# Ledger of designs, part 12: VHH binders against Vitellogenin-6 (vit-6)

Target 1, 176 residues: Vitellogenin-6 (vit-6), of Caenorhabditis elegans (p18948r1340to1515)
Amino acid sequence: ANCVVKSTKINTFDQVAYRNQFTPCYSVLAKDCGSEKSEPRFVVLMKKINEKKEWKNVKVVYGENEIEMYKTEEGLICRVNGEEIEYQPESEIEKKQYNIIWLNKNTLKFDSDDVTVQFDGVNARIHLSALYRNQQCGLCGHYDNEKETEFYDAENQENTIPKFAKSYLYKDSKCN
Short names: E, the ipSAE of ESMFold2; O, the ipSAE of ESMFold2 at other seeds; V2, 0.75 times the mean of E and O plus 0.25 times the DockQ between their complexes.

## First folded at step 3 (VHH)

Design f2 (from p2 with R100E; framework vhh_6fv0_2; at its last look DockQ between E and O 0.03; V2 from the best seeds 0.00; counts 0 for: pae O 15.0 > 2, placed apart)
Fold by ESMFold2-Fast, scan of step 3:
Structure f2 (fold): chain B 176 residues (1-176), chain A 124 residues (1-124)
Amino acid sequence: as target 1 above (176 residues)
Amino acid sequence: QVQLQESGGGLVQPGGSLRLSCAASGFTFSDYYMYWVRQAPEKGLEWVSTINTGGGSTYYKDSVKGRFTVSRDNAKNTLYLQMNSLKPEDAAQYYCARGEYYDSSGYLPEFDYRGQGTQVTVSS
């Protein structure tokens, strides 16, 4: 099951489509919400980084690792734990628990047993392991095979879209 | 081969009632959120109402709340809009539409398909 973000349009894991205006604050797209007594296995975040263009920054927190992918005038930049990695045609960065793959100069893929994120600087495709059915929360929906329960907020309450989206904003001192 | 066909429009006096119907074919109707949207002469398209796949959740434009009721019959592949206490400002071409979820979030949803519409006229 895939969640697809095309510019501002989100098609959730349960195939419900809606629009979300991305802001300079990170929004949670997908998160391991099954482990409330321990830290999530993964968190996928997205924010808008250009006022006139739908350019995005995607951050994947996977265990102890932080992977950041974002759009610039020169193309995509990828950082792993703060260290920038350069594009190399047909290249893969293999770690014990995940891979980072340059599909081309303008498309990156984060791949693991839990979550896969494909990103082109504007659009993203997220795939979750079937083990995360009923354990996923975020703008990509609940992943429960029920279209009518797709808009659960960060406190697991059903809401309208504006309240739902606002509940997944991560507010930082840098963003309004 | 997706088709949406509206009916039930007509001329009614202020305070009157009409029930619109939309017959859907060419897709699995029960898998989609459905919409009523309207367009008055020389005005843009306006969202009126949203209904979820099962019919248990409904949303309305503020100016029609309490007067309009959307419903659906998934066994008959039919969408309905019951319009009561009609006002002159409700006069418009009414369309049923299929598209992305919307509950008045500030953007009109992207509609995959809409019908040819049925005209509602309110005059005294």
Scores: ipSAE 0.262, ipTM 0.621, lowest interface PAE 3.7, mean pLDDT 84
Fold by ESMFold2, look of step 4:
Structure f2 (fold): chain B 176 residues (1-176), chain A 124 residues (1-124)
Amino acid sequence: as target 1 above (176 residues)
Amino acid sequence: QVQLQESGGGLVQPGGSLRLSCAASGFTFSDYYMYWVRQAPEKGLEWVSTINTGGGSTYYKDSVKGRFTVSRDNAKNTLYLQMNSLKPEDAAQYYCARGEYYDSSGYLPEFDYRGQGTQVTVSS
């Protein structure tokens, strides 16, 4: 199932489209929301990084790893645990749970068995395996084939679209 | 071709009630969130209410909350707006609208289709 995230439009895993406005604060696009789990296996976050441009930052938290992808004047940048990686069309990757692939200089893909995130600095496409049916939450919906419950928050409470979107704002010291 | 046809408008006194209907054709009605919007003379288009595909979730502009009720009958491809306790500020041309995007509270969504509207007039 795919969730397509454009600058102002999100098409969820359950094929529900709605308008969303990103802020300089991270929002949760998708995460592992198993009810008894204290630490999700993945979290995919997005924020706006420029007031005049549609540029975004995507962060993928996957196990012990933090992957950031974002657009700058110099191009698309990828950082893994704070370390920038250079565009390299092909590289050998041994003993890893995921792969980071430059599809071209302007498009990155984070690829794992749980979640795949493709990002071009503005738009993202998120793919989840079928194993996350009824176990996913975020701005990309619940992946439960139910359109009327798509905007329930992480507490499984029905919300308006703006309240639903605010409930998935990722809070940090800058975003109260 | 997508068509939306509103009806049920008219002249009422303050405090009165009206029930608007919107007949939809040319698309799978049950796949879309539906909207009521209105336009008063010399004013811009204003969002009034939203209803989800199944009718289980409804949303209203604050000034009409508690007075207006949106509903739908997917078997009849019809959207409704029950308007109670009407005020002079509610006088407007009311439109049924379909949109690709879902919105709530106070913002004008971008509609891909809307009807010709039905006039609601509130006068003492």
Scores: ipSAE 0.000, ipTM 0.153, lowest interface PAE 13.7, mean pLDDT 76
Fold by ESMFold2 at other seeds, look of step 4:
Structure f2 (fold): chain B 176 residues (1-176), chain A 124 residues (1-124)
Amino acid sequence: as target 1 above (176 residues)
Amino acid sequence: QVQLQESGGGLVQPGGSLRLSCAASGFTFSDYYMYWVRQAPEKGLEWVSTINTGGGSTYYKDSVKGRFTVSRDNAKNTLYLQMNSLKPEDAAQYYCARGEYYDSSGYLPEFDYRGQGTQVTVSS
C-alpha cells in the first residue's frame, strides 16, 4: 500500500485524502506501532524547510540509522547518520538492512524490507510491506482498510483534523 | 461556545508600536494553531501571522516579517501580536482566528472561528 504526500495533500494507506500544511517541526508520516517493543522498527518523518517554497525534509529512522533527504537551492541532499552521500547517476548505496538509490538527480529512494520512501524534495511516496497491516500509525493513517478510524490520534481517540495532526508531531524540546 | 476577543488596537503614529491580545475560551486553546488576519477597507481578509500549538514555530507574511512578533500563553489562553515599526499600510481591523488545518504557506487558512476584531489606525 502507498501513502502519497503531494504538497499539502495526503492520500493515506487506506485511500482517505485530506489536506495538511506541514510546519518546520517534524510530523510522523508513518511508523511501526504494532509491536509490544518500546522502540519502533522504523519512523518516517517530514517537515517543511522553506516558508516560501513547498520544500520538505524527510527523515527515516531505521534501526540505529538516520537518513535525511531534503531539497536545497543546489539540489537534493541525502545524509546518512550526518554524512552526505554524493549524487551518482543510477547509483545505489547498499547496507545490510537497506538501500539508498538515486533514481535521478532530483529523486531519492530509501528501500528496505519494511518501508520504501521515494522523495523528490517536495513530494513523497511511502510504501509499506503488507506485514504492517494494522500495525502502523501516523499522518498516513493506520493501514487497516477502515476510513472511519483514519483520524484517530496517537492515543487512538477520534479527533478533528488539526488535533489528529498535532498528535503526530514528533516530540522535540523546540516543538512541544 | 468558542469565543475569541481581541484587544489592544488604537491610533498610533508611523514607526510606533502596539501589542494586540486575543482572549480565547470555549475550546482547548493549546490544541490549535492560531492566526492573526487583517482586513483593510475595500480589501478581503489577509493572512498576517501563524503560531503553532506550543509557540515554538511562528510564520509571517513577508511585509511584516521582522516587525511583528506573534506569541501565545497557553496557561492564560491568550494569543499576542507585538507590532513594531508600524506603517500606514498596516492600518486594518485585526482578527484572531482559529483554524482546522495547519497552514504556514502565507495563504489565508481555512478557519472556523474569528473574533470581532480590533482596529489599528496608523496616521501622521
Scores: ipSAE 0.000, ipTM 0.118, lowest interface PAE 15.0, mean pLDDT 76
ESMFold2 (binder alone), look of step 4: mean pLDDT 82; pTM 0.843

Design f5 (from p2 with R100T Y102I S104T; framework vhh_6fv0_2)
Fold by ESMFold2-Fast, scan of step 3:
Structure f5 (fold): chain B 176 residues (1-176), chain A 124 residues (1-124)
Amino acid sequence: as target 1 above (176 residues)
Amino acid sequence: QVQLQESGGGLVQPGGSLRLSCAASGFTFSDYYMYWVRQAPEKGLEWVSTINTGGGSTYYKDSVKGRFTVSRDNAKNTLYLQMNSLKPEDAAQYYCARGTYIDTSGYLPEFDYRGQGTQVTVSS
């Protein structure tokens, strides 16, 4: 199943569409929400990095690895565990458990058996393995093949941030 | 070289049915969301339908819901549009398009390649 973020519009894994105004604070798009005593296999985070444009920073925490992708005036930048990876026309960074692929100068793909994230600096597509049904939480929904009834029936939910979405915002005094 | 080739258009009477096909080549078809868009005489380009990579999620323009069904066969690199209960307002050049984004609000999805199209006419 796919979750698609197009600028401020999110279409969840359960095919529910709504708008979320991203802030300079990270929001959880998708996360392995299994047992709390088990460390999450993955966490996908997104924040807004430009006041006037919908430019984003996407961070993927996969096991003990951190992949960061973000938009600049010069183009898309990728960091892997803090080290910047410059665009190369035929570049693919392969690790035993995941791959990072430049699809073109302005589009990156993080690919693993658990989660795939495609990002162009503003928009993202996230694909989860079916093994994460009922184990996924975040702005991309629960991935349980059931629409969120409360959210779906709420008036003007597509034009506002639902209350549940605020629960996935990183807690910070700057992020009220 | 990315290529999309539509077929299956023709002339039908109101209430008739047509099945459109789009043969894709030059890319990994199963990695892409696919779209059907149309352009009626003297009108702009209009989004009709979206299908996700695996075919399990589909989206439709309100005016075609319940009448049109999009599907795909990733093993054959082919996209389909089954059109039932055709109306005169459905007459248009139909294109398949490759893209990675969904717009369920009715705006044209972002796509980078489109075929030459196949003509659908609906008249007595």
Scores: ipSAE 0.000, ipTM 0.113, lowest interface PAE 16.0, mean pLDDT 74

Design f6 (from p2 with Y102F S105E L108T P109Y; framework vhh_6fv0_2)
Fold by ESMFold2-Fast, scan of step 3:
Structure f6 (fold): chain B 176 residues (1-176), chain A 124 residues (1-124)
Amino acid sequence: as target 1 above (176 residues)
Amino acid sequence: QVQLQESGGGLVQPGGSLRLSCAASGFTFSDYYMYWVRQAPEKGLEWVSTINTGGGSTYYKDSVKGRFTVSRDNAKNTLYLQMNSLKPEDAAQYYCARGRYFDSEGYTYEFDYRGQGTQVTVSS
């Protein structure tokens, strides 16, 4: 199932569409919420970079790795654990537990067995393994095939959209 | 000025029905998602239902699914909530809210306007 973010519009894994105004602070789009005792296997975050443009920064935390994708005046940039990776055709990229693929110079794909994130600097598409049904939380919804649960917050409490969205902000003084 | 005015609340016995209405004015009603939210005394605000701009997509809190039906009449600028098989736990102040304002630079799915509410009481 796919969650699609276009500008401010989010179409969740359970086919609920709504708008969320992204801020300079990261919001959780998708996260492994399967166990409160274990560290999440993945977290996908997004923030807004520029007020006059729809430019975004997407961060994927996957195990011990941090992958960051964002747009600049020079084009799309990707960093893995702080180090910039250069554009490479798909066929040249080594497979590990995850793969970073340049679909073209303006589109990046993070691919793993758990989650896939495709990003063009403005828009994102997130695909989750079916194993994450009932384990997913974040702005992309609960992934439980029930539309009614889409507005549950980080504590799994049903809330209004503003409170729901705020519960998935990584708190920073710039966001509040 | 944007105005939302709820009506139709009242006292009903368990298992009874009520139909709530929300009259909207001061904005282009058909451009907005609309919401029903409720709040019981000593409890937090709770989302009940959402309806999209055209009325073709509706969403409900699990505990009201199959009992409540949200609808809208864009020609009359009116939002409705049909409540059937009411339970004591449904007793609350019910509010109509809109989730998008006209903003030339952006859109927010925040409650920017909410009505004064209509009280629903469920008792024997």
Scores: ipSAE 0.000, ipTM 0.121, lowest interface PAE 15.7, mean pLDDT 73

Design f7 (from p2, 19 letters changed; framework vhh_8fcz_2)
Fold by ESMFold2-Fast, scan of step 3:
Structure f7 (fold): chain B 176 residues (1-176), chain A 124 residues (1-124)
Amino acid sequence: as target 1 above (176 residues)
Amino acid sequence: QVQLVESGGGLVQPGGSLRLSCAASGFTFSDYYMNWVRQPPGKGLEWVSGINTGGGSTTYADSVEGRFTIIRDNDKKMVYLQMTSLKTEDTAVYYCARGRYYDSSGYLPEFDYEGQGTQVTVSS
């Protein structure tokens, strides 16, 4: 039940692979889509932060908490609700409903009962609880064990941007 | 700067053999674990095999264990995948990938770069 982002290649929860060109605007990788009127339990977002390098920023919105992870020349930086937390070997930031674990200087793991995100500054792995089967939306697919439903118009395994991928792009004047 | 170029794919009969090659450039090849991954038509990416920096330790997916052999030549900056007893389900685009393999926690391998791929079709 993993979604894997390898640079520009996405392998969805339903085991369909395709390419997505990340931009300076956030794209939704995974989201609790059980109800559009209710606040989602989680949202996992990714954007590209360097023109020449595939450096990324990953944002996890989990309930009322915002966790931001991004690549720098010194390694990864992690912010929790706007406050930067420093790398420390084998360190863990434990909250009642989630944990943030430094696996090494360049790899972070966000862990909860709903979603797990492992990020190295370029690549990400997302694990989703089986309770979100048929409740998930985003670039990581629908998590419904149906490969035909991964794309709106057809299966696309190439380096093109599917129609559904554009619908998950947050675009504003600052990122354009 | 970092480049991985795969070759050796083609059409082969069930039970046949193929050797895939990966030429690496733009980095210190002997400092990195190397892997082969594949993508069958309409399916997700599947890790196939990994080899450590010196070539003395190899790992394989259950689906290919005993049939495939991964080899590296650090002097030539090459990784090979020797495939034998090929099955129709081995039909896929095969990619060479740089990076460590971490599967003990239930996660997929971690790669920095992947090549462009080479197509293997197993059919009579």
Scores: ipSAE 0.000, ipTM 0.084, lowest interface PAE 22.0, mean pLDDT 73

Design f8 (from p2, 14 letters changed; framework vhh_etentamig_d1)
Fold by ESMFold2-Fast, scan of step 3:
Structure f8 (fold): chain B 176 residues (1-176), chain A 124 residues (1-124)
Amino acid sequence: as target 1 above (176 residues)
Amino acid sequence: EVQLLESGGGLVQPGGSLRLSCAASGFTFSDYYMSWVRQAPGKGPEWVSGINTGGGSTYYADSVKGRFTISRDNSKNTLYLQMNSLRAEDTAVYYCARGRYYDSSGYLPEFDYRGQGTLVTVSS
């Protein structure tokens, strides 16, 4: 299933839509939560990088690798383990366990057996392997376990969206 | 395999009522939000109503609010739509769908599963 982030709107893996205001702090969109005592196999993070524009930074932590994609005035930038990757038409960076593909000048795709992330600097599309059914957590929902997301009840009950969103906020020294 | 089977459609006069049912199988029904979507002849699909996993929270398109009531019976794996005060413009094929709420932006993504539909015709 796909989770789609369009500006401030999130359509979860369980196909429920809601709004989330992204901040300069990373929020967890999707994460391997099936092994609570082991390191997660993947984490997909997103933050807002411009106060007046909906420009985003997406970070994918996949095993021991860190892939960062973000929007600048001159276009989309990609970094792999701190190394900046220059845009080239039809370029693909193939690693043993994942690929990074420039679909065009303004769109990047991170592709692996576990998770796929497509990003255009503002919007993102995330696809998870079926192995993560009931093992995914984050703003993109629980993936096939909607009972655990009571914020979808907000119009009949107290609105829990702010508490839900805050629980997935990743804090570091630069944004707390 | 996921299956959704709608029933209860038919011909009804303006001001009349119909109750639609959707029998779900192939998945744990009680774990999913469910929706009703309709498609009128020559038009695109329109989200009609949605219900949370427990049935305590319901949502409606403005065009049907106050006239339609969505409900579910998790013990029977069945979704219902009670339609009252029917109008000619309610004529459509009604589909049971897994997931999705209407987004206020007008964005209506595809559902991962929908049934074959049941035809509702409102005419005198």
Scores: ipSAE 0.000, ipTM 0.115, lowest interface PAE 17.8, mean pLDDT 74

Design f9 (framework vhh_6fv0_2)
Fold by ESMFold2-Fast, scan of step 3:
Structure f9 (fold): chain B 176 residues (1-176), chain A 121 residues (1-121)
Amino acid sequence: as target 1 above (176 residues)
Amino acid sequence: QVQLQESGGGLVQPGGSLRLSCAASGFTFSDYYMYWVRQAPEKGLEWVSTINTGGGSTYYKDSVKGRFTVSRDNAKNTLYLQMNSLKPEDAAQYYCARGTYWDSSGEFDYRGQGTQVTVSS
């Protein structure tokens, strides 16, 4: 099952569609919420990085690794643990537990056994392993859980975030 | 090719003023948040100010609030920092940086070579 973000429209893993106005603060799209004994295996975060355009930054926290993908005028930038990975045609960056694949200069894919994130600078597609059924939380909804009506009650104000969406804001040092 | 070039630094006495400029080229300036960051000798890089794409929203480090004003001229691809009531602790190399987003960590993808600001009597 896939969660698809097209500009401001989110189509969740449970096929619920709604609008979310992204802000300069990270929102949790998908997160490992299943195990109470272990740390989250992954967290997928998204924020808006341009006031007029729906340009995004996507951050994937995967174990001890932080992968960041974001839109610039020149194309996509990818950073792995703070180090920029330059685009090279037909390149794939293979790490022990995940891969980063440049599909073209404007499209990146983070691929692992747990989660796959495909990102073009504005839109994202997130795929979760079936092992995360009933263990996923975030703006992408619950994987094979009952639909959450709170997503349908979302009133996306231009300068405010609806209460339900605000509960999924990631608390970085800027956004508190 | 993306380029950011700072100018306007110099030596001033405490209480003096300086206006820094940053000339941007190689990208659509009006599409980016812009930062001013600084670094004093033996200190880490420190965020000073942020301005949004249109110039209508500005943010400042607490210690410079009320004294510094960031502005931009999108028609001229230029970023400015007006510094008033300068203090010795403001002495640093000042850098113009292109942001991809605003973050308290001062995250940016390009930075200029910087311009030196010295405050002494």
Scores: ipSAE 0.000, ipTM 0.139, lowest interface PAE 15.2, mean pLDDT 75

Design g1 (framework vhh_7ocj_1; at its last look DockQ between E and O 0.02; V2 from the best seeds 0.00; counts 0 for: pae O 19.4 > 2, placed apart)
Fold by ESMFold2-Fast, scan of step 3:
Structure g1 (fold): chain B 176 residues (1-176), chain A 120 residues (1-120)
Amino acid sequence: as target 1 above (176 residues)
Amino acid sequence: QVQLVESGGGLVQAGGSLRLSCAASGSIFSIYAMGWYRQAPGKQRELVAAITSGGSTRYGDFVKGRFTISRGNAKNTVYLQMNSLSVEDTAVYYCAAEYYTSPLRTFEYWGQGTQVTVSS
């Protein structure tokens, strides 16, 4: 039920493991791909933010809200719609549609009815509602309970792992 | 809701210049790319120029070297500088935006279009 990212290793929702080199450009980990003509409910993105360290930035777009979580030397930073949220022990920031929970000083959790993201600055664990079976796309696979269909790209074609991964990259100038 | 507001179209003589502007409403943090497309009567809509949040640009073959796309500081506004205009550039110009929630590689949100007419 969980997709786990540890440094460069991804274990998908269907328990298929592979490696992906994260770049300074966002890659789609998980996305609502079942709502073709209505607005998707969420997307979870990840990029590498330090050349020497496997530090990550995770962005969750959920409805009209943007949540950004990333690692610094001083610990994790969380921003909601551009505004930094200060760490408080055992804190929970409850919004109408989602919660942001500091599990400890170095671990954040985004929680909603659709998707949960737990992040420690390097590693992430993503959980999807069962309603997203066969409606999920991204590096975390298709959540279809079938291992053989895991590497279908953004156009629903089966590919090699490098082509699959590239299909979910939001290419930008820093990733030429 | 996402809304695109366009300005700057009009009538110009061949060899002249125009600058188009487009501002997107909604969350600026959710925009991956913005761009311009055009459609002349009886022709398919075609890419003129696009720019990503990080500044990568892409141009249509017929406008390279003449048109330049750029972003405003707020990053929710894009400009299209059109130089050395010819009668073949006459078309309705559409602003478009791709959000991270949009289908991949798809400009999902569109403006109403701005007429550009180039006279001989």
Scores: ipSAE 0.494, ipTM 0.760, lowest interface PAE 2.1, mean pLDDT 83
Fold by ESMFold2, look of step 4:
Formats: sequence, C-alpha cells, structure tokens
Structure g1 (fold): chain B 176 residues (1-176), chain A 120 residues (1-120)
Amino acid sequence: as target 1 above (176 residues)
Amino acid sequence: QVQLVESGGGLVQAGGSLRLSCAASGSIFSIYAMGWYRQAPGKQRELVAAITSGGSTRYGDFVKGRFTISRGNAKNTVYLQMNSLSVEDTAVYYCAAEYYTSPLRTFEYWGQGTQVTVSS
C-alpha cells in the first residue's frame, strides 16, 4: 500500500485523504508501531524547511542509520549518517540493509525490506508492504483496512484531524 | 494469474507441532513479501508471521517465539513451523503474498485458508 504526501494533502495507506500543513518541526509520516516495547524498525519523518517555497526535509531512521533528503537551490541532497551523497546519473548506492537510488536529479528513493520512500524535495510517496497491516502508525494512518479509525492519535485515541496531526509532531529541544 | 496453495493444516494435540507451507504458482511477478494470517471464529484476522524477499521477518505478539517463518529454496514458497501449540491457536490460517507488477505497484493475494485445530 502507498501513502502520498503533498504539501497540504495526505492520502493515507487506507486511501483516506485529508489536509495537513507541515511546520519546521518534524512530523511522523509512518513508524513501526507493531512492537511497542522494542526499537521501531523504521521511522519516516517530514518537515517544512522553506516558508516561501514548498520545500521539505524527509528523514528516514532505519535501524542505526539516519537518511536525510532535502531540497536546496543547488538541487536535491541526500545525507546518510551526516555524509552527503552526491547525485550521479543512473546510480544506485547499495548498503547492507537498504538501497539509495537516484531516479533522476530531482527524485530520490530509499528502498528497504520494510519501507520504501520516494521523494522529490516537495512530495513523498511511502510504500509499505500489506503484511504490515495493523503494525504502523503516523500521519499516513494505521493501515488497518478501516477508514473510520484512521485518525487515532499517537495515544490511540480518536481525535479531530488537527489533534490527530499534532499528536505526531516529533518533539526536540527547539520544537514545542 | 497467481495462486497460493496452503498445506499442512489439521488436528494436533496441545503441546504438539505442525508445519504449514504455502507456494505461489502461475504467472509470478517479483515477490515483495509472503506470510500467514489467522482468523478464529468471531475474531479479526491477525498477523501470525511474515517474511520479505530480503529475509526480514515479523511475528504477531502472541507468537512469543513458538513459531518460525522461513522461505524455501525457491523464494515463492514459505513455511511456518508451529511449536508448543495450545487451544488458543485454533483458527483458519491464510497464506498471503504481495507481488510487484511495476515500481511501487503491487497486488495482494490470499489463499483459501487451512484449518488448524488444537485439542486439549
């Protein structure tokens, strides 16, 4: 299943569409919530990085790795654990647990066994295997084949869309 | 056309073991994941175990180490070794597979299910 994330619109894994506005603070798009007592296998985060342009920063936390993708005036940048990976036409960077693929100079793909994230600096598409049903949470919904429970918050309570979206803000020392 | 064929279900005494198998046949695109779900009477269908083409596994919390999913020599076959079975494991077990037909376009297929009954 796919979640499509645009600047003001999200279409969830259960194909429920709603409006959302990103802030300079990270929001959780999708997260492994199936093993609540252990480390999540993945977390996909997104934030707004430019007030005048709809540029975004996407971060994928996958195991001990952090992959950051974001748009600049020089183009789309990818950092893996802080190291910048330059665009190389028709290139694929294969790591032990995942691949980083430049589909073109304007589109990156993070690919793993658990989650795939395609990002063009503004919009994201997240693919999650159907076998993760009832195993994920975030702004992309719960992937539970039920549209009426899509807006349960991080504490698993049904809320209005604004409260649902705010519950997935990723807190750090500069946000909140 | 893809078909999933389950086998290995049946009646077993509590504390016993069963091995389920599932094979995908027909025209097969790239397999992303295969696995097992179960459904007891009056309950929701729930994940038992899944394994991806890269070998990553996930288990339902109720498994608690008793079941093991693995892939056969051909990546279109999976096995579920079920040990230390209890009456609470009685359910219909369904094989499921997810296939790619193109980048980011997938299909989900389900078998007809196989009954597992655990007697005390």
Scores: ipSAE 0.000, ipTM 0.359, lowest interface PAE 10.6, mean pLDDT 76
Fold by ESMFold2 at other seeds, look of step 4:
Structure g1 (fold): chain B 176 residues (1-176), chain A 120 residues (1-120)
Amino acid sequence: as target 1 above (176 residues)
Amino acid sequence: QVQLVESGGGLVQAGGSLRLSCAASGSIFSIYAMGWYRQAPGKQRELVAAITSGGSTRYGDFVKGRFTISRGNAKNTVYLQMNSLSVEDTAVYYCAAEYYTSPLRTFEYWGQGTQVTVSS
C-alpha cells in the first residue's frame, strides 16, 4: 500500500485523493493505531518549513528513535536522534530495526519491516506493510479498503475533511 | 503509478549482443528494486536479472555470466547488457519494478515488454 503526499494533495492508502495544506505544525501522515501500548510502533509526521517555498520537514518516530529529514539551501539533511548523517552515495546505514538509505543527494529513504518513507524535501511517499491493514491512522487514511470511513478523525469519529485534518495536527515549540 | 517503457529489443544473430533499456517515470525510480524477466511463447515467465536500490544484483541460472544489469538512478533508467546470445534467449523481455528492501519482494509494476529474437 502507498500514500503519496504532495504540498496540497494527498492520495491515501485506500486511493482516496483530497486537498490538504501543511502548516509549520506537524501533522500525522501515518501512525500505528492498532497497538494498546502507550507509544505507537511508528509515527510519520510532516510540516511546512518555509512560508515562501514548498519545503517540508518529515519526522519518523520508530521505537525509541527519531529520524528527521528536511530540505535546506544546501540540500537534504538527515538527523538521527539529533545527529546529522552524511550523504554516502549508493550506500545503506543499517541499524537494528531499520535502514537509512541515500538514494541520491536529494532523496532519502527510511526503511523498516513496518513502514518505508521516501522523501525528497518537498513530497513524500509512504509504503506500509500489509500487517497494518485496519491498524493505521493519519492523513494517509486507515488502510482498510473502505473509502467511506477514510476521514474518520483521530478519535474515530466521521468528520468533514477540514476537521479530520485538524485532528491530526500537533503543535510544538516550532509552530507558535 | 510507475510507468515503465522498454527499448532496445529486436533481431540479432546468435553470438551477438543487445542492450535493453527501461525508462521509469517518477522521482522515486531509485527506491525500487528493478528487474528483467522474460517469457517465451508457451513457457513460464522467468527471472533474468534484478538489481536493488543498494546496487546488489541477482541473475537467473540460465544467464551464466552473459548478461549484466545496471542502474542509472539519475537518469531513471535500468539497463540489461546481453552478450553471447543464443536462439534459446528468444523471448519477450519485461522490465519490472517493486517497492522492496530485498530482491524477494513482489514485483508490482510491469512494462509492456520488448521482443528479442535471436536467429541462427
Scores: ipSAE 0.000, ipTM 0.090, lowest interface PAE 19.4, mean pLDDT 75
ESMFold2 (binder alone), look of step 4: mean pLDDT 82; pTM 0.842

